# VH-VL binders against Cap-specific mRNA (nucleoside-2'-O-)-methyltransferase 1: the designs that were tried, part 20

Target 1, 225 residues: Cap-specific mRNA (nucleoside-2'-O-)-methyltransferase 1, of Dictyostelium discoideum (Social amoeba) (q54wr1r214to438)
Amino acid sequence: IFINRAAVKMANIDKLADLLTPIIPVPGKPRDFIYFGDVCAGPGGFTEYVYWKKTRGGKIKGEEGLDLDDVVKGFGFTIKGQCDWNVEKFSKQIPIHNFVKEYGLDDTGNILKSENIRDFSSKVFYNTNGFGLQLFLADGGINTDGKESLQELMLQQLILCQILTMFETIGRGGNFVCKIFDTFTPFTIGLLYLVYQHFQSFSIVKPFTSRPLNSERYIICKNFL
Key: E = the ipSAE of ESMFold2; O = the ipSAE of OpenDDE; V2 = 0.75 times the mean of E and O plus 0.25 times the DockQ between their complexes.

## First folded at step 11 (VH-VL; framework fv_temelimab)

Design y1 (from x1 with heavy chain E99L; at its last look DockQ between E and O 0.46; V2 from the best seeds 0.00; counts 0 for: pae E 8.0 > 2)
Fold by OpenDDE, look of step 11:
Formats: C-alpha cells, sequence, structure tokens
Structure y1 (fold): chain C 225 residues (1-225), chain A 123 residues (1-123), chain B 106 residues (1-106)
C-alpha cells in the first residue's frame, strides 16, 4: 500500500500502540477526530499513513459531504531542502488538503531554533483553539554515514528539540512517538526519563519494518498528563 | 583562518595528572566535535575520546575511561583533555582535532588538527 | 573494536611510481578516512568518505573501497608525498587507526 518506508513503519507502530484513537476528544469535533503534528519527518511517510488511516484509504472524501477537517488535521514541521514534504508522492486517493506545512519564524523549518519552535507552537494552539495535538510524531534523523559511532552524540540536539517541540504543542491525553537510537549517554537517558514522567505509558519499540542493522527505535508515549 | 592551538609541552611524574588545552579559532566552536588523539614516539595514532562542545557530552575510548576527562568551554572556544594517573606509556604527543558533525550532511573526517602537545611522563 | 590493518607497513618507491596502500577492517564499515603525516608534524586530513579528497590534496591521490577493504592510491609519486599514511574508521567506538604505511624514497 505504501511505497514510503516511513509509512510502513508508522503503520507498524500504530498497530502496536493504537495511536490514532484519541484519548480525549476535541470539543466540537467528532469523537475520532485528531490533531496531529509531524516533525522532522520529511518527506512525510508518517503523515501519509495517518491521513490514509483516518480517511479509510481515501474513502472519506469531501465530495461525499464529509469534511476532512472533521476527520484529521495535521501540522508538519520539517527542514526545507531535500527532505522537505513531498505530498505529491502520497497515494493520490488520500485527501490531505488540510495538512499544514510550517517552517517556523525564519521559514527554514529548522527545529534547532527556539524561535521556530515557538512559532510552530503558537500556530498549533491557534489552529486547535488551544487544545493542542493529540498525536505528536517525531522522526528526526541526520546523516551519520561514516560517523556511526557518534550517532547518539550527534543526535542529542535534534532529539532535545523534538521533545521540546512536543512539550510545547501536545494536548492533554496526547500520544507521542519519537525516533531514538542508542541510549548510552546520560543526556539521552535523561531526556527519556523526562518524557517518561509526563505520560501514562512509556515503551520503546523496534518496528519490524525498521532496518535490522540500524539502532533506530521508537519511544511510544501515551496519554500526556 | 581555521586553527587549533594547543598548550605547550608537559613533563609529568608518574601518578600525576596533565591537562592539555586546545583553543579553536576561525570557526564556530560549537558546530564541530573535538577529538583527542595521541601518538607515542615512533608509534601510530590512538583515539582517546570526543566531545560535543554544545552539550559538553563526551565519549571515550574505554582504554582511557576513568582516567581521561574531556571538557569544553564554549565561552573561550577551548577544549581540554585531562589525563590522570599518568604512566610512562602515556608519553606521547597529544592532538586535538575537530570533526564536522553538523545537522546537515557532512562526510568530513578530522579535518583540522592542533599542532600537538608532547607529554612526557618520567620518574 | 574494529581493527584496521594497513599493508604494507612501509614501502620504498621512486618519484613517478604508482603507489597503492591498502587498509583492511576486521568488520564492515561505511567509510574510511585517510590521513597524511610527515615527521614532526600533525596528521593532515587527506581522504574522507573513502574516496573524496580533502581540500588541497593533489588529484594524483585517490581513494576507493567498500565494506572491509579500502585503498589509497598515488598515481605518480612526487617528492612531497613521502610521508606516513593512516587509515581511520569512525563506524564503531573506539575510533581506530591503521598502523600506518610509511612511504619512503628509494
Amino acid sequence: as target 1 above (225 residues)
Amino acid sequence: QVQLVQSGAEVKKPGSSVKVSCKASGYTFSDYAMHWVRQAPGQGLEWIGVIIPDFGTAAYNQKFKGRATITADKSTSTAYMELSSLRSEDTAVYYCARLPYSYRDSYYGMDVWGQGTLVTVSS
Amino acid sequence: QIQLTQSPSSLSASVGDRVTITCSASSSISYMYWYQQKPGKAPKAWIYAASSLQSGVPSRFSGSGSGTDYTLTISSLQPEDFATYYCQQSYSTPLTFGGGTKVEIK
């Protein structure tokens, strides 16, 4: 169904954790409606899956009198460039016209800048009427080819900023998924501990669809307290 | 000009500690990891450890774990390597070397090296 | 740890000669790095990502390889090329260097 490997990973994660069923419904929206954020996840495999799942593979269309805004709304925040959103590659039957691409205050999509995080959070809360996100997806990575031994160290800032962004945008009852790798440093462990303290459940999973040779894992956190 | 300038030669007694400094200039200090490598006289290169200056997080060769401490001061753009419980076999030239690790793709190795600091451990 | 074995440990060559240095890793790595070192001087970055030349490195130098086997080649040895060359991996901790190959004048 999905060409994008990230979409397959997200499908696997969702099957394991049931992430698209909101714990706390949004007032004024259908019970199953979700606000979600997808950060550092260009070209958008996770987003593709979420929209696919929520729209039942495109069976729910606006032309049939169903408003996509009553089904799902996503906010994207990823770096511009080669890894930017490529919605055009998504399955064509999937309605995704209400997906909002945010690039921060400086329009770079650089999540490492605090002003961009603040801008993103402001926009999320404005557009969710203060409710926040019911699902926050963080799939950030960097090219560590040739420097694999330093991967954990190199990713510290990215993971931190993704977590900060999550805290700035997540609503009560929200779920959080974040890509991580090795967790040998006190810094990384500290971050995980911090996240652990704010959710009802916390798990680390290796999707079956992930490359067996890499150390990528996902933390799955449910029900933001 | 990008350069790393290390502190001067040291002569130490066994059991003592040495702290070598590496001052960076000509580039944004926090954008690069700083490695420490040593070379015993007439021998090859041995990796000691690395630090990410922005966070002060370091990784070490287990061979030196417990004895080596790598730190960085962003305010002065200076990295430090302290080696304790010195032994005669610690006699070597110690080098700092920067490594690009930018959020963006970088395949570069240790592209800039300090001039080296000779540490002699003798009774 | 990943062991890097360079071959040969030393070689004697003349100006104009083709020189080949090999580095074999005990395990597969993604990329190899090469450094040039002259006596009494710090190592210099020479080749990165297995085949890319560092800025200022003459085009007579080349790097190749994948997996466990990597090669540095000098197509025509020049007087300034006499030095010790080291391969290095950052794939796994601890970072390791090859034993070095000393290129000497015949």
Scores: ipSAE 0.613, ipTM 0.845, lowest interface PAE 0.8, mean pLDDT 93
Fold by ESMFold2, look of step 11:
Parts: C-alpha cells; structure tokens; sequence
Structure y1 (fold): chain C 225 residues (1-225), chain A 123 residues (1-123), chain B 106 residues (1-106)
C-alpha cells in the first residue's frame, strides 16, 4: 500500500502500540479524530501512513459526506528544500488537502533554531484551539559526513529540540514517537527520563524495517499526563 | 562583509585566567558553530573546542581538562573563550573560527577566522 | 585521537615548480581539509572536502586522496604561494591539524 519505507516503518510501530486512537477525545470532534504533528520527517512517510489509516485508505474522499476535518488533521515541520515535504508522491486516493506545512519563523524548517520551534508551537496552539496534538511524530536524523566529530553534539541538539517541540504542542492523553540512536549520553538519558515521567507508558523498539546495522531506535510514549 | 573581530592582546601571570571575545558581524550568528583554535609561537594549530550558539552547547578538547570555558551571547553576536589556571605553555595566539552548522549536507571547513588574540603568560 | 602526519615539514622550490604536500591520517577519515597561513596572519580556508577549492583559491591548487592518504598539489608555484599549509580532520574529537608544511621560494 506504500512505496515509502518510512510509511511501512510507521505501520509496524502503530501495529505494536495502537497510536491513532485518541486516549482523550478532542472536544467538538468525532471520537476518533486526532490532530497530529510530524517533525523532521520529509518527504512525509509517517504522515502518509496516518492519513491512509484514518481515512480508511482514502474511502472517505469528499463525496462520501464525511469531512476530512472530522477525521484527521496534521501539522508538518521539516527542513525546506531537497528533503522537504513531497505530498505529491503520496497515493492519490488519500485525501490530504488539510495537511499544514510549517517552516518556522525564518521559513527554513530548521528545528535546531529555537525561534522556529516557538513559531511552530504557536501555530499549532492556534489551529487546535488550544487543545494540542494527540500524536507527535519525530523521525529526525543528521548527515555527519565531513563533520563526524560533531555527531554527538548534533544528535543531542536534535533530540532536545524534538522533545521541546513535543512538550510545547502535545495535548493531554497524546502519544509520542521519537527516533533516537543508541549513543546514550548522560544528557540524552536525562531527557528520556523527563519524558518517561510525563507519559503513562514508555518503551523503546527497533522496527523490523530498520537496517540491521543502523543504531536507530524509537521511543514510544503513550498518554501524556 | 563577514567578519570576526577579537579582543586585544593580553599579558597574564601564571595561575590567572583570560577571557577572549570574538564579535561576529555580517552573517546570522546562530547559523554557525564557533570554534576556538590556538597557535603557540612558531608552532602548529591546536583545537580547543566549539560552541553551538543557539543553545549554548559546547564541546572541548580533553587536553584542557576543564580549564577552558566557551560561551556565546546571541544578543551581541559574541563568543567567548575563557582559559583558567594559566601556564607559560598557554602562551599562544588564540583564534575564533566559524563553521556552518545549519547546512546538514555541507562539507565546508572553518571558512572565516578572527584576526587572533595574543595571550602571553609570564611571571 | 587521529594524528595527521604532513610531509615534508618544509620545502624550498622555485617559481613554476610543481609542489606536492602529503597528509597521512592514523586511521581512515571521511574528508581532509586544508588551510593556508602566512606569517602573522590567521589561517585561511583553502581546500575543503579533500578536493574542493575554497572560493578565490587559484586553479593551480588541487587536492586529492581518500581514507588515510591525502595530498595538496600546486601545479606551478607562484611567489604569493609561500606560506605554511595545514591539513585538518573533523572526523573524530578532538579536531586535529597536521604539523604544517612550510613552502619557501628558492
């Protein structure tokens, strides 16, 4: 159903953890409706999966009398340019017209800049009428070719910025999925402990579709307290 | 015009500390990491550490064993390097140099350097 | 820590000569960087990512190499090329520089 490897990865994570059924329903929306955020994930495989799942493979397309705004609404944030959102590559049967692409205050999509995080958070707060997100997805990575000596510092910054954005946007009962690597510095462990304290459940998984030698893992956090 | 302007030369006694400033202009300060490198008279280049200004996160060469402290002030576009417990071996020219940080696929090196600050440690 | 060994430590050559400077890393790295430094001045970025010339660097300069072995070549030495050249790696912390190669005009 998907040609995007990230969408298949998300499907596997969702099968394990049941991420798309909201624990606390959004007031004024149907029971199964979610707002979600998808950061650092261009060209958008996780977003493709979420829309596919919530729209029943696109079978709710406008003429069926069910408004997409009563099913799912996503807010995307990723670096602008070559690794940008590419919704045109999504399956055409999946309606996605209400998906919002955000790039921050400086229009770069760089999550490592605090002003961009604040801008994205304000936009989410306004557009969710203050309720926040029921699902926050963070699949960020870095390319350290030519600057491998900065890898630990850059990964700390990336993980911090993704977690900060999550805390500024997630609603009560929301679920959080974040990519991490197995380089667990005391700084990163401290951040994960803080996240652990704010969710009802916390687990770490390696999806089947990840490369065997890849150190990537995902934290899965359910029910933001 | 992109420019890094460093504070003036200093003469220090052993055991004291020095704080060198590096004021950036002509570019967006938070888009670049700032490195500090020193050069003893007649010798080669030695890396001290780096700071990421937007979050103030720094990393250091272990050789300096907690004697070096690198900071940045985004509001003034200025980076600082402080070296404590000075020894005669710390006599050197101290440079700041920027490195593109926000370009994930960038392979550039330290493209702009400050003019250098001579720190002389003598009794 | 990755040690960079430059050879030669100094050389003397005539205007028009072809000059080759080598830099060997103690273990494999992704890319080598090169800087030119003239007396009393800060280093200048010269070659990045092993073979790419910094803006404004004359085409008589070239860089090559991979893994542990890298070179900087000046195809026809000019009077303004007298300087010390340093190689540098950013693969592993601490960042390290080679010992330098001083190029003098005969």
Amino acid sequence: as target 1 above (225 residues)
Amino acid sequence: QVQLVQSGAEVKKPGSSVKVSCKASGYTFSDYAMHWVRQAPGQGLEWIGVIIPDFGTAAYNQKFKGRATITADKSTSTAYMELSSLRSEDTAVYYCARLPYSYRDSYYGMDVWGQGTLVTVSS
Amino acid sequence: QIQLTQSPSSLSASVGDRVTITCSASSSISYMYWYQQKPGKAPKAWIYAASSLQSGVPSRFSGSGSGTDYTLTISSLQPEDFATYYCQQSYSTPLTFGGGTKVEIK
Scores: ipSAE 0.014, ipTM 0.603, lowest interface PAE 8.0, mean pLDDT 84
ESMFold2 (binder alone), look of step 11: mean pLDDT 92; pTM 0.945

Design y2 (from x1 with light chain L95Y; at its last look DockQ between E and O 0.39; V2 from the best seeds 0.00; counts 0 for: pae E 2.2 > 2)
Fold by OpenDDE, look of step 11:
Structure y2 (fold): chain C 225 residues (1-225), chain A 123 residues (1-123), chain B 106 residues (1-106)
Amino acid sequence: as target 1 above (225 residues)
Amino acid sequence: QVQLVQSGAEVKKPGSSVKVSCKASGYTFSDYAMHWVRQAPGQGLEWIGVIIPDFGTAAYNQKFKGRATITADKSTSTAYMELSSLRSEDTAVYYCAREPYSYRDSYYGMDVWGQGTLVTVSS
Amino acid sequence: QIQLTQSPSSLSASVGDRVTITCSASSSISYMYWYQQKPGKAPKAWIYAASSLQSGVPSRFSGSGSGTDYTLTISSLQPEDFATYYCQQSYSTPYTFGGGTKVEIK
């Protein structure tokens, strides 16, 4: 169904954790409607899955009298460049016209910039009428070719900024998914502990669809307190 | 024009400390990591450490065993390298050098270097 | 730490000569970087990612290699090419440099 491996991973994660059913419905929206954020996740495999799932594979369309804005709305925040959103690669049957691509104040999509995080958060709350996100997806990775020695430092920053962005945008009852790696530094552990304290449930999973050689894992947090 | 301008030559006594500055211009300071590399007279290059200015996170060559401190001031686009407990073998030209970095893609090397700062440690 | 061994440490060549410098890493790395340094000057970035030329570097220069073995080649040595060349790895901390290869005029 999906060409993008990230979409397959998201499908696996959703199957394990049931992330697309809102714990707290958005006032004035259908019960199953969700606001979600997808950060550091270009070209958009996670987003593709979410829209695919929420629209029942594209069966829910405007021609049926259903407004996509009453089904799902996503906010994307990823760095510009080669890994930017590529919605053109998504299945053509999936409606995704209301997906909003945000790139922060400086229009770079760099999540390491605090002003970009603030800009993203302000826009999310403005467009959600103050409700926030019901699902926050963070799939940040680093191309470390030739820079392997800096991977640890860069990943710490990336994970921190993704978590900060989550805290700045997530609504009550929201779910959080974040890619992490084999970093067992006190810093990383501290971050995870912090996150742990703000959700009803916390788990770490290795999707079966992930490459076996990858050290990537996902934290799944449900029901933001 | 992209350039890194370092502070002037220093003469120090053993046991003292030296702080070398590196002012960046012509580019966005926070978009690049800043390295410090030294070169003893007639010798090769030795890596001291690196800082990511955005967060001030730094990594060091363990050889210096905590004697080196690298900092960055984003407001002035200036990186600093402080070396304490100076020894005669610390006599060298010290260079700052920027390196492109991105959490998505970075494979460029240290593409711009400062002019170097001679630090002489002598009794 | 990863040790980089350059060979030769020095060489004498004439204008027009083909020059090859090798850099061997103690363990496999992803990319090698090369720098050119002239006396009394700061190093200049020369080759990045093993085979990509830095802006302004003449096309007579080339880089190749993978794993543990990398090479810098000058197809036809020019007067301005006489310098010391250093290989460098960023695969693991600490960053390390080769011992350098001094290219001298014969």
Scores: ipSAE 0.221, ipTM 0.687, lowest interface PAE 1.8, mean pLDDT 92
Fold by ESMFold2, look of step 11:
Structure y2 (fold): chain C 225 residues (1-225), chain A 123 residues (1-123), chain B 106 residues (1-106)
Amino acid sequence: as target 1 above (225 residues)
Amino acid sequence: QVQLVQSGAEVKKPGSSVKVSCKASGYTFSDYAMHWVRQAPGQGLEWIGVIIPDFGTAAYNQKFKGRATITADKSTSTAYMELSSLRSEDTAVYYCAREPYSYRDSYYGMDVWGQGTLVTVSS
Amino acid sequence: QIQLTQSPSSLSASVGDRVTITCSASSSISYMYWYQQKPGKAPKAWIYAASSLQSGVPSRFSGSGSGTDYTLTISSLQPEDFATYYCQQSYSTPYTFGGGTKVEIK
């Protein structure tokens, strides 16, 4: 059972969409293995869920001859500091020792910098032998409690950068989950239409664990073409 | 030395357009948001909109949506505000004003202002 | 949109007086910003984030308040302080200014 609200949210989304079953097996790995990315998502609730699900609640620790690198491998990217990864708060029963934390070329974790996106994408490409990610998770948000016009511009840019990073790293047949907000700008609508065209299916949901009046929504995109 | 230098005064006829420039110097142009604010003669201040030059996108006061266009040219460190379908009530001094903008400097206001550009709309 | 009601609209005071300017927002905001403007000049940043003085602003100025009610106070008015003062919010769009308070010599 999860402490983190984000992990429960991810569990609901996965139950609806079956995000962790690969269509295209990774060469040299067991058939159910996935590479995944989790960006802008510190302290790591989505990552906790993925590892919990793939390891059957940590039971894989007792399997003879099978290690974590044959089950799942994640690449995390989020801003350094107070909103950084906090994997020590994860359940001790969930093995995550192969999870890779990335912070980009300038080591800030700032996805709004193109050099950091390029650095992350190169590392994912190298470490997946060019195969790419079978799941890309993006749960970024900005809460300034004011500066509404600047907040709007920053969130628009954040969604753009998360989508660009997804296109640079996702493998054929991969799935994409991204947080978005109620108010769509024409620019954001255009981006979502572009994403829609590159996946076999596309839907927008509001998880039941979200507060009824908040603006958050998630797009769920399956099977990158 | 931080400066915002605006283009000179304009006299326009109703129905025409005006484009005011704001050239920045003494700082990294793309690290700051740029606001446009106007002041009609003998009246207070009215916010028009803001651009983040690094993103190339702008947000507007709804009052001016469809008439105002705010742009920036990073190669010349210059912001622009264009107002179309001018009316006599658009007669005002138009100011550009920068706001510190980064993941570290989000709490300042409009800290440096241009000298202002008088736009007069008359027949 | 958030309306800022600034009071008084003008005042007349002597050098050395304590002056208080009030700005009331139509709904709660996080911070108030204040600008000083002299005739024929652009506004100058004066107080940011409700209570922080801009660089070069004399310590006789102070800002306070929260929620809907904010004040700018001059503890001992000086000749160079005669100007119009505007409050401003950047909490929600459109950003708005108060109507101004003109401070004049008596």
Scores: ipSAE 0.446, ipTM 0.783, lowest interface PAE 2.1, mean pLDDT 86
ESMFold2 (binder alone), look of step 11: mean pLDDT 92; pTM 0.946

Design y3 (from x1 with heavy chain A33V; at its last look DockQ between E and O 0.76; V2 from the best seeds 0.00; counts 0 for: pae E 5.4 > 2)
Fold by ESMFold2, look of step 11:
Structure y3 (fold): chain C 225 residues (1-225), chain A 123 residues (1-123), chain B 106 residues (1-106)
Amino acid sequence: as target 1 above (225 residues)
Amino acid sequence: QVQLVQSGAEVKKPGSSVKVSCKASGYTFSDYVMHWVRQAPGQGLEWIGVIIPDFGTAAYNQKFKGRATITADKSTSTAYMELSSLRSEDTAVYYCAREPYSYRDSYYGMDVWGQGTLVTVSS
Amino acid sequence: QIQLTQSPSSLSASVGDRVTITCSASSSISYMYWYQQKPGKAPKAWIYAASSLQSGVPSRFSGSGSGTDYTLTISSLQPEDFATYYCQQSYSTPLTFGGGTKVEIK
């Protein structure tokens, strides 16, 4: 059983798009190995799904005898506090011991800070031997209580920072999944156009498990050029 | 001590531009957005716009879009508001005001204001 | 845009009086915010999220309301409370303020 609705959403997106089979294999790793990043996604439903899928529901160390570092390795980045990673509540059958939690240079997990983006990017570069990520996940959300007037500005900034972090860390052939909302401001359209230009395929979906009143959508981008 | 110190009063002719500065001290500049609000003589308060200092993203009251430009320099902890094509109706005290900014926190209001900059447009 | 209508525009009161200021929004909002301004000075944040007092604000001040109708109340007016009070919304753009309520000595 998954930690939250996000893992079910990711399962549905992956069923549509086949996100976890790398287009360009990582040198020195088995064919199906991926490095992945998961930003702004506390408590961790997308990460739980990725590990569950790659380990075949936790069976891979039993029947297949493979080391987890030959199957999947994730790098997580999200704001500290209530919306932080909650890996202790993942399914116990899923091995996740090599998942790296990062919080940036100032240790806040705030992706809106340039120094934190650079710190995360440097750590991903070092730990992937310069190859980068085969999957980048971004499921950031905002709190609008008392500041609903700023929602568009806050969302534009969050989406910008997630996309910048993706460009700093994604490897050739990598896949990108990012939450967006139905509000298509000129700023957001411009960002999506830049993303569109750098991937072989680009699509926008609303997973059937999304709450009906949410305006959330996901972009799915395959094969970073 | 947290403070916002604004540039001095200015007298301008119609059709010119003004650029008001707001120097922040005593806090982490990038943890707050900066609002600009004006008050014409004997009148109430009117919001101009807001900027996020990190990455320089701004939003404007549509009344001022096309004339107002709000910028920030993180290295000097200074916000700027420039208003072009000045009219006599733009005569006002211009305030900067900070608001706590985290994409996960609720709105706390504009908690610290600058001292104000009087801009007088002749005529 | 959301119009905020403050009432009264001015009032005269004596020290010790109970004072109530109202602010009506043209449509429902999530919260009201209040500022105090003294002559020749910048506004000061006073009440946030309809009812929460800013640091250093005396407990004789209170805020209440929801939807479209909000109030600021001073239970026992003191000499330092003579000022203009503004309500403010941040629910929709543009952010708007009420016209102000000037509280004067009688």
Scores: ipSAE 0.144, ipTM 0.640, lowest interface PAE 5.4, mean pLDDT 85
Fold by OpenDDE, look of step 11:
Parts: structure tokens; C-alpha cells; sequence
Structure y3 (fold): chain C 225 residues (1-225), chain A 123 residues (1-123), chain B 106 residues (1-106)
């Protein structure tokens, strides 16, 4: 069903953790409605899965014509360029017209800029009427071919910025998924410990759908306190 | 025009510290990491460290065992390299060099260098 | 640390000659970078990602290689090409440079 491997990974993660069922319903919205954020995840495989799952593959034709805004609303924040959102590649049957692409104050989508994080946070809370996100997805990675020595340094910053963005946007009861790698420096461990303190549950998983040669792992955190 | 302009030559005593500046212009300072490289007289190039100016996060050659401190001031687009406990073997021309980076991809290497700063350590 | 060994350390050549400089890494790396340095001047970026020429670098220059072995080639040496060339790796910290190859006029 999914062309994008990231969508398959997200499906696997969701099966493991049941991330799309809200712990705390949004007032004024249907019980199963979710606000979610997807950061550093262009071209949008995670988003594609979330919309696919929430809309039952586009088949939710409620007898009363359910508005997509009563089912799911996503906020995207990824860097512009080659890895920007590519919604056109999504399954055509999946309605995603209310997915909002945010690129921060400088319109670059660079999450390493604090002003972009603040801008994204402001917009998320404005558009959620102060409720925040019920699901925060962070799938950031870096291509450091030829400069692998900088990977750890840049990855630490990327993870930090994703976590900061999460803290700035997540609502109570929200779930958090974040890509990490086998670079468990004291810094990274400290970050994970911090995150651990703010959720009811915390786990680290290696999706079966991940490439065997890939050192990527995902932290799954449920029920933001 | 993109350029890196470094501070002037320094003469220091052993045991003292030196701080070299590198002012960037003609480009967005935060879009590049800044390296520091030195070259002893008649010798090759030695990497000292690198900083991501936007966050001030730096990495160092462990050879310097904490003697090197690299900082950056985004407001002035200036990078700094401070070397403490100077020794005679620290006599060298010190260079700053920018390198393009993004959290998606980067391939260009150290594409622009400062003019160099001679630091002489002598008793 | 990854050691880069350049060969030769120096060479004498004439204008019009084909010049080849090699850089061998102690372990496999993804890409090699090359710099040109003239006496009393700062290094200049010359080749990036093993085979891509920096802006302004003449087409007579080329870079190749993979794994542990990389090469910089000048197809026809020109007067302005007399300099010292350094290879550099960013694969692992600390970043390291080759010992340099001085290209001198014969």
C-alpha cells in the first residue's frame, strides 16, 4: 500500500505502540480525532501513514460526510529542498488537504533555528486552540557522506532540536516518537533521560521494517505528563 | 564577497594563552561550520577543532587535551580559537576555514579559508 | 586516527607534464578532499568529494579514488599549478591531512 519505506516503518511502530488513539480527546472534536506533528520527515511517509490510518485509506465516507478536520490534522516541519514534503507521491485516495506545511520564521524549514521552532510552536498552539499535539513524530536524519566525523555532532543537535520542538508543541497525553542512532553519548543519554521523565511510558524499538544495516532506533514515549 | 578575516600576528610566552579571531562576511554565518587548522613552519596542516556557530557546539582534536576552546559570536559573525598553556611547538599559522553544512547533506569541504594568523611562542 | 599518506612528498615536473599525486588512507573513507597551497598563502579548496572540482579550478585537474586510495591528477601542468597539494579526510575525528605533495618546476 505504501511506496515510501518510512510509511511502513510508521505502520510497524504504530502496531507496536498504538500511537494514533488519543489518550486525551480534543474538546469539541470527535473522540478519535488527533492533532499530530511530523518534523524532519520529508517527503512525508509518516504523515502518509497517519492520514491513511485515520481515514481508513480514504474510505471514511461517513453517512453524514465526515470532514477531514474532524478526523485528523497534521502539522509538518521539515527542511526545504530535495527532501521536502512530496504529497503528490502519497496514495491518491488519501485525503490530506488539511495537512499544514510549516517552514519556520525564515521559511527554510531548518529546525536547528530556535526562531523556527518558536514559530512552529506558536502556529501549532494557535491552530489547536491551545491544546497542542497528541502525537509528535520526529524522524530526523542527516546525510554526512564524506563528513561522517560531523555526524555525531550534528545528530546531537538535531535530536536536541526535535526534542525541544516536541516539548514546545505536545499536549498532555500526547505520544512522542523520535529517531535515534547508536550514538549514546552522555549528551544523548541525558536527553533521553529528560524525555523519560515526562512520559508515562518509554521504550526503544528497532522496527522490523528498518534496514538491517541501519543503526536507527526509535524511542516511543506515551502519555505526556 | 565571501571572506574570512583573521586577527593579527601574536607573540606569546610559554604558559600564556592566545585568542585568535575570525570574522566572516559575505555569507550567512550560521549556515556553515567553522574549522580551525594550524600549520607549523615548513610543516603540514593540523586540524584543531570545529564549531557549529548556531549552537556554539564544538568538537576538538584530542591532541590538544582541552587546551583549545573554540567559540562563535553570531551577532558579529566572528569565530574564536583560544589556545592555553602555550608551548614552543604551538608556533604556527592558525587558519579558520568554513565548511558548508546542513542536516540533510554536505559535501563541499573547507571551501573558504582565512588569511591565517601567525602565533609565535618564544621565551 | 586516520593517517593519510601522500606520494610523492615532492616532485619536479615541467610545464605540460602529466602529474599524479596519490593519497592513501590507513582505513577506508567515503570521500577525499584536496587543497592547493602556495607559499605564504592559505590553502585553497581544490577538490571535494573525491572527484568534484571547486569553483574556479581548471578542468585539467581531476580527482578519483575510493576506499583507501585517492588520486589527484593534472593532465597538463601549467605554471600556476606549482604548489603544495594536501589531501584531507572528514570521515572520522580528528580530521586529518596528508603530509602534502610539493610540485616544483623542473
Amino acid sequence: as target 1 above (225 residues)
Amino acid sequence: QVQLVQSGAEVKKPGSSVKVSCKASGYTFSDYVMHWVRQAPGQGLEWIGVIIPDFGTAAYNQKFKGRATITADKSTSTAYMELSSLRSEDTAVYYCAREPYSYRDSYYGMDVWGQGTLVTVSS
Amino acid sequence: QIQLTQSPSSLSASVGDRVTITCSASSSISYMYWYQQKPGKAPKAWIYAASSLQSGVPSRFSGSGSGTDYTLTISSLQPEDFATYYCQQSYSTPLTFGGGTKVEIK
Scores: ipSAE 0.235, ipTM 0.704, lowest interface PAE 1.8, mean pLDDT 92
ESMFold2 (binder alone), look of step 11: mean pLDDT 91; pTM 0.940

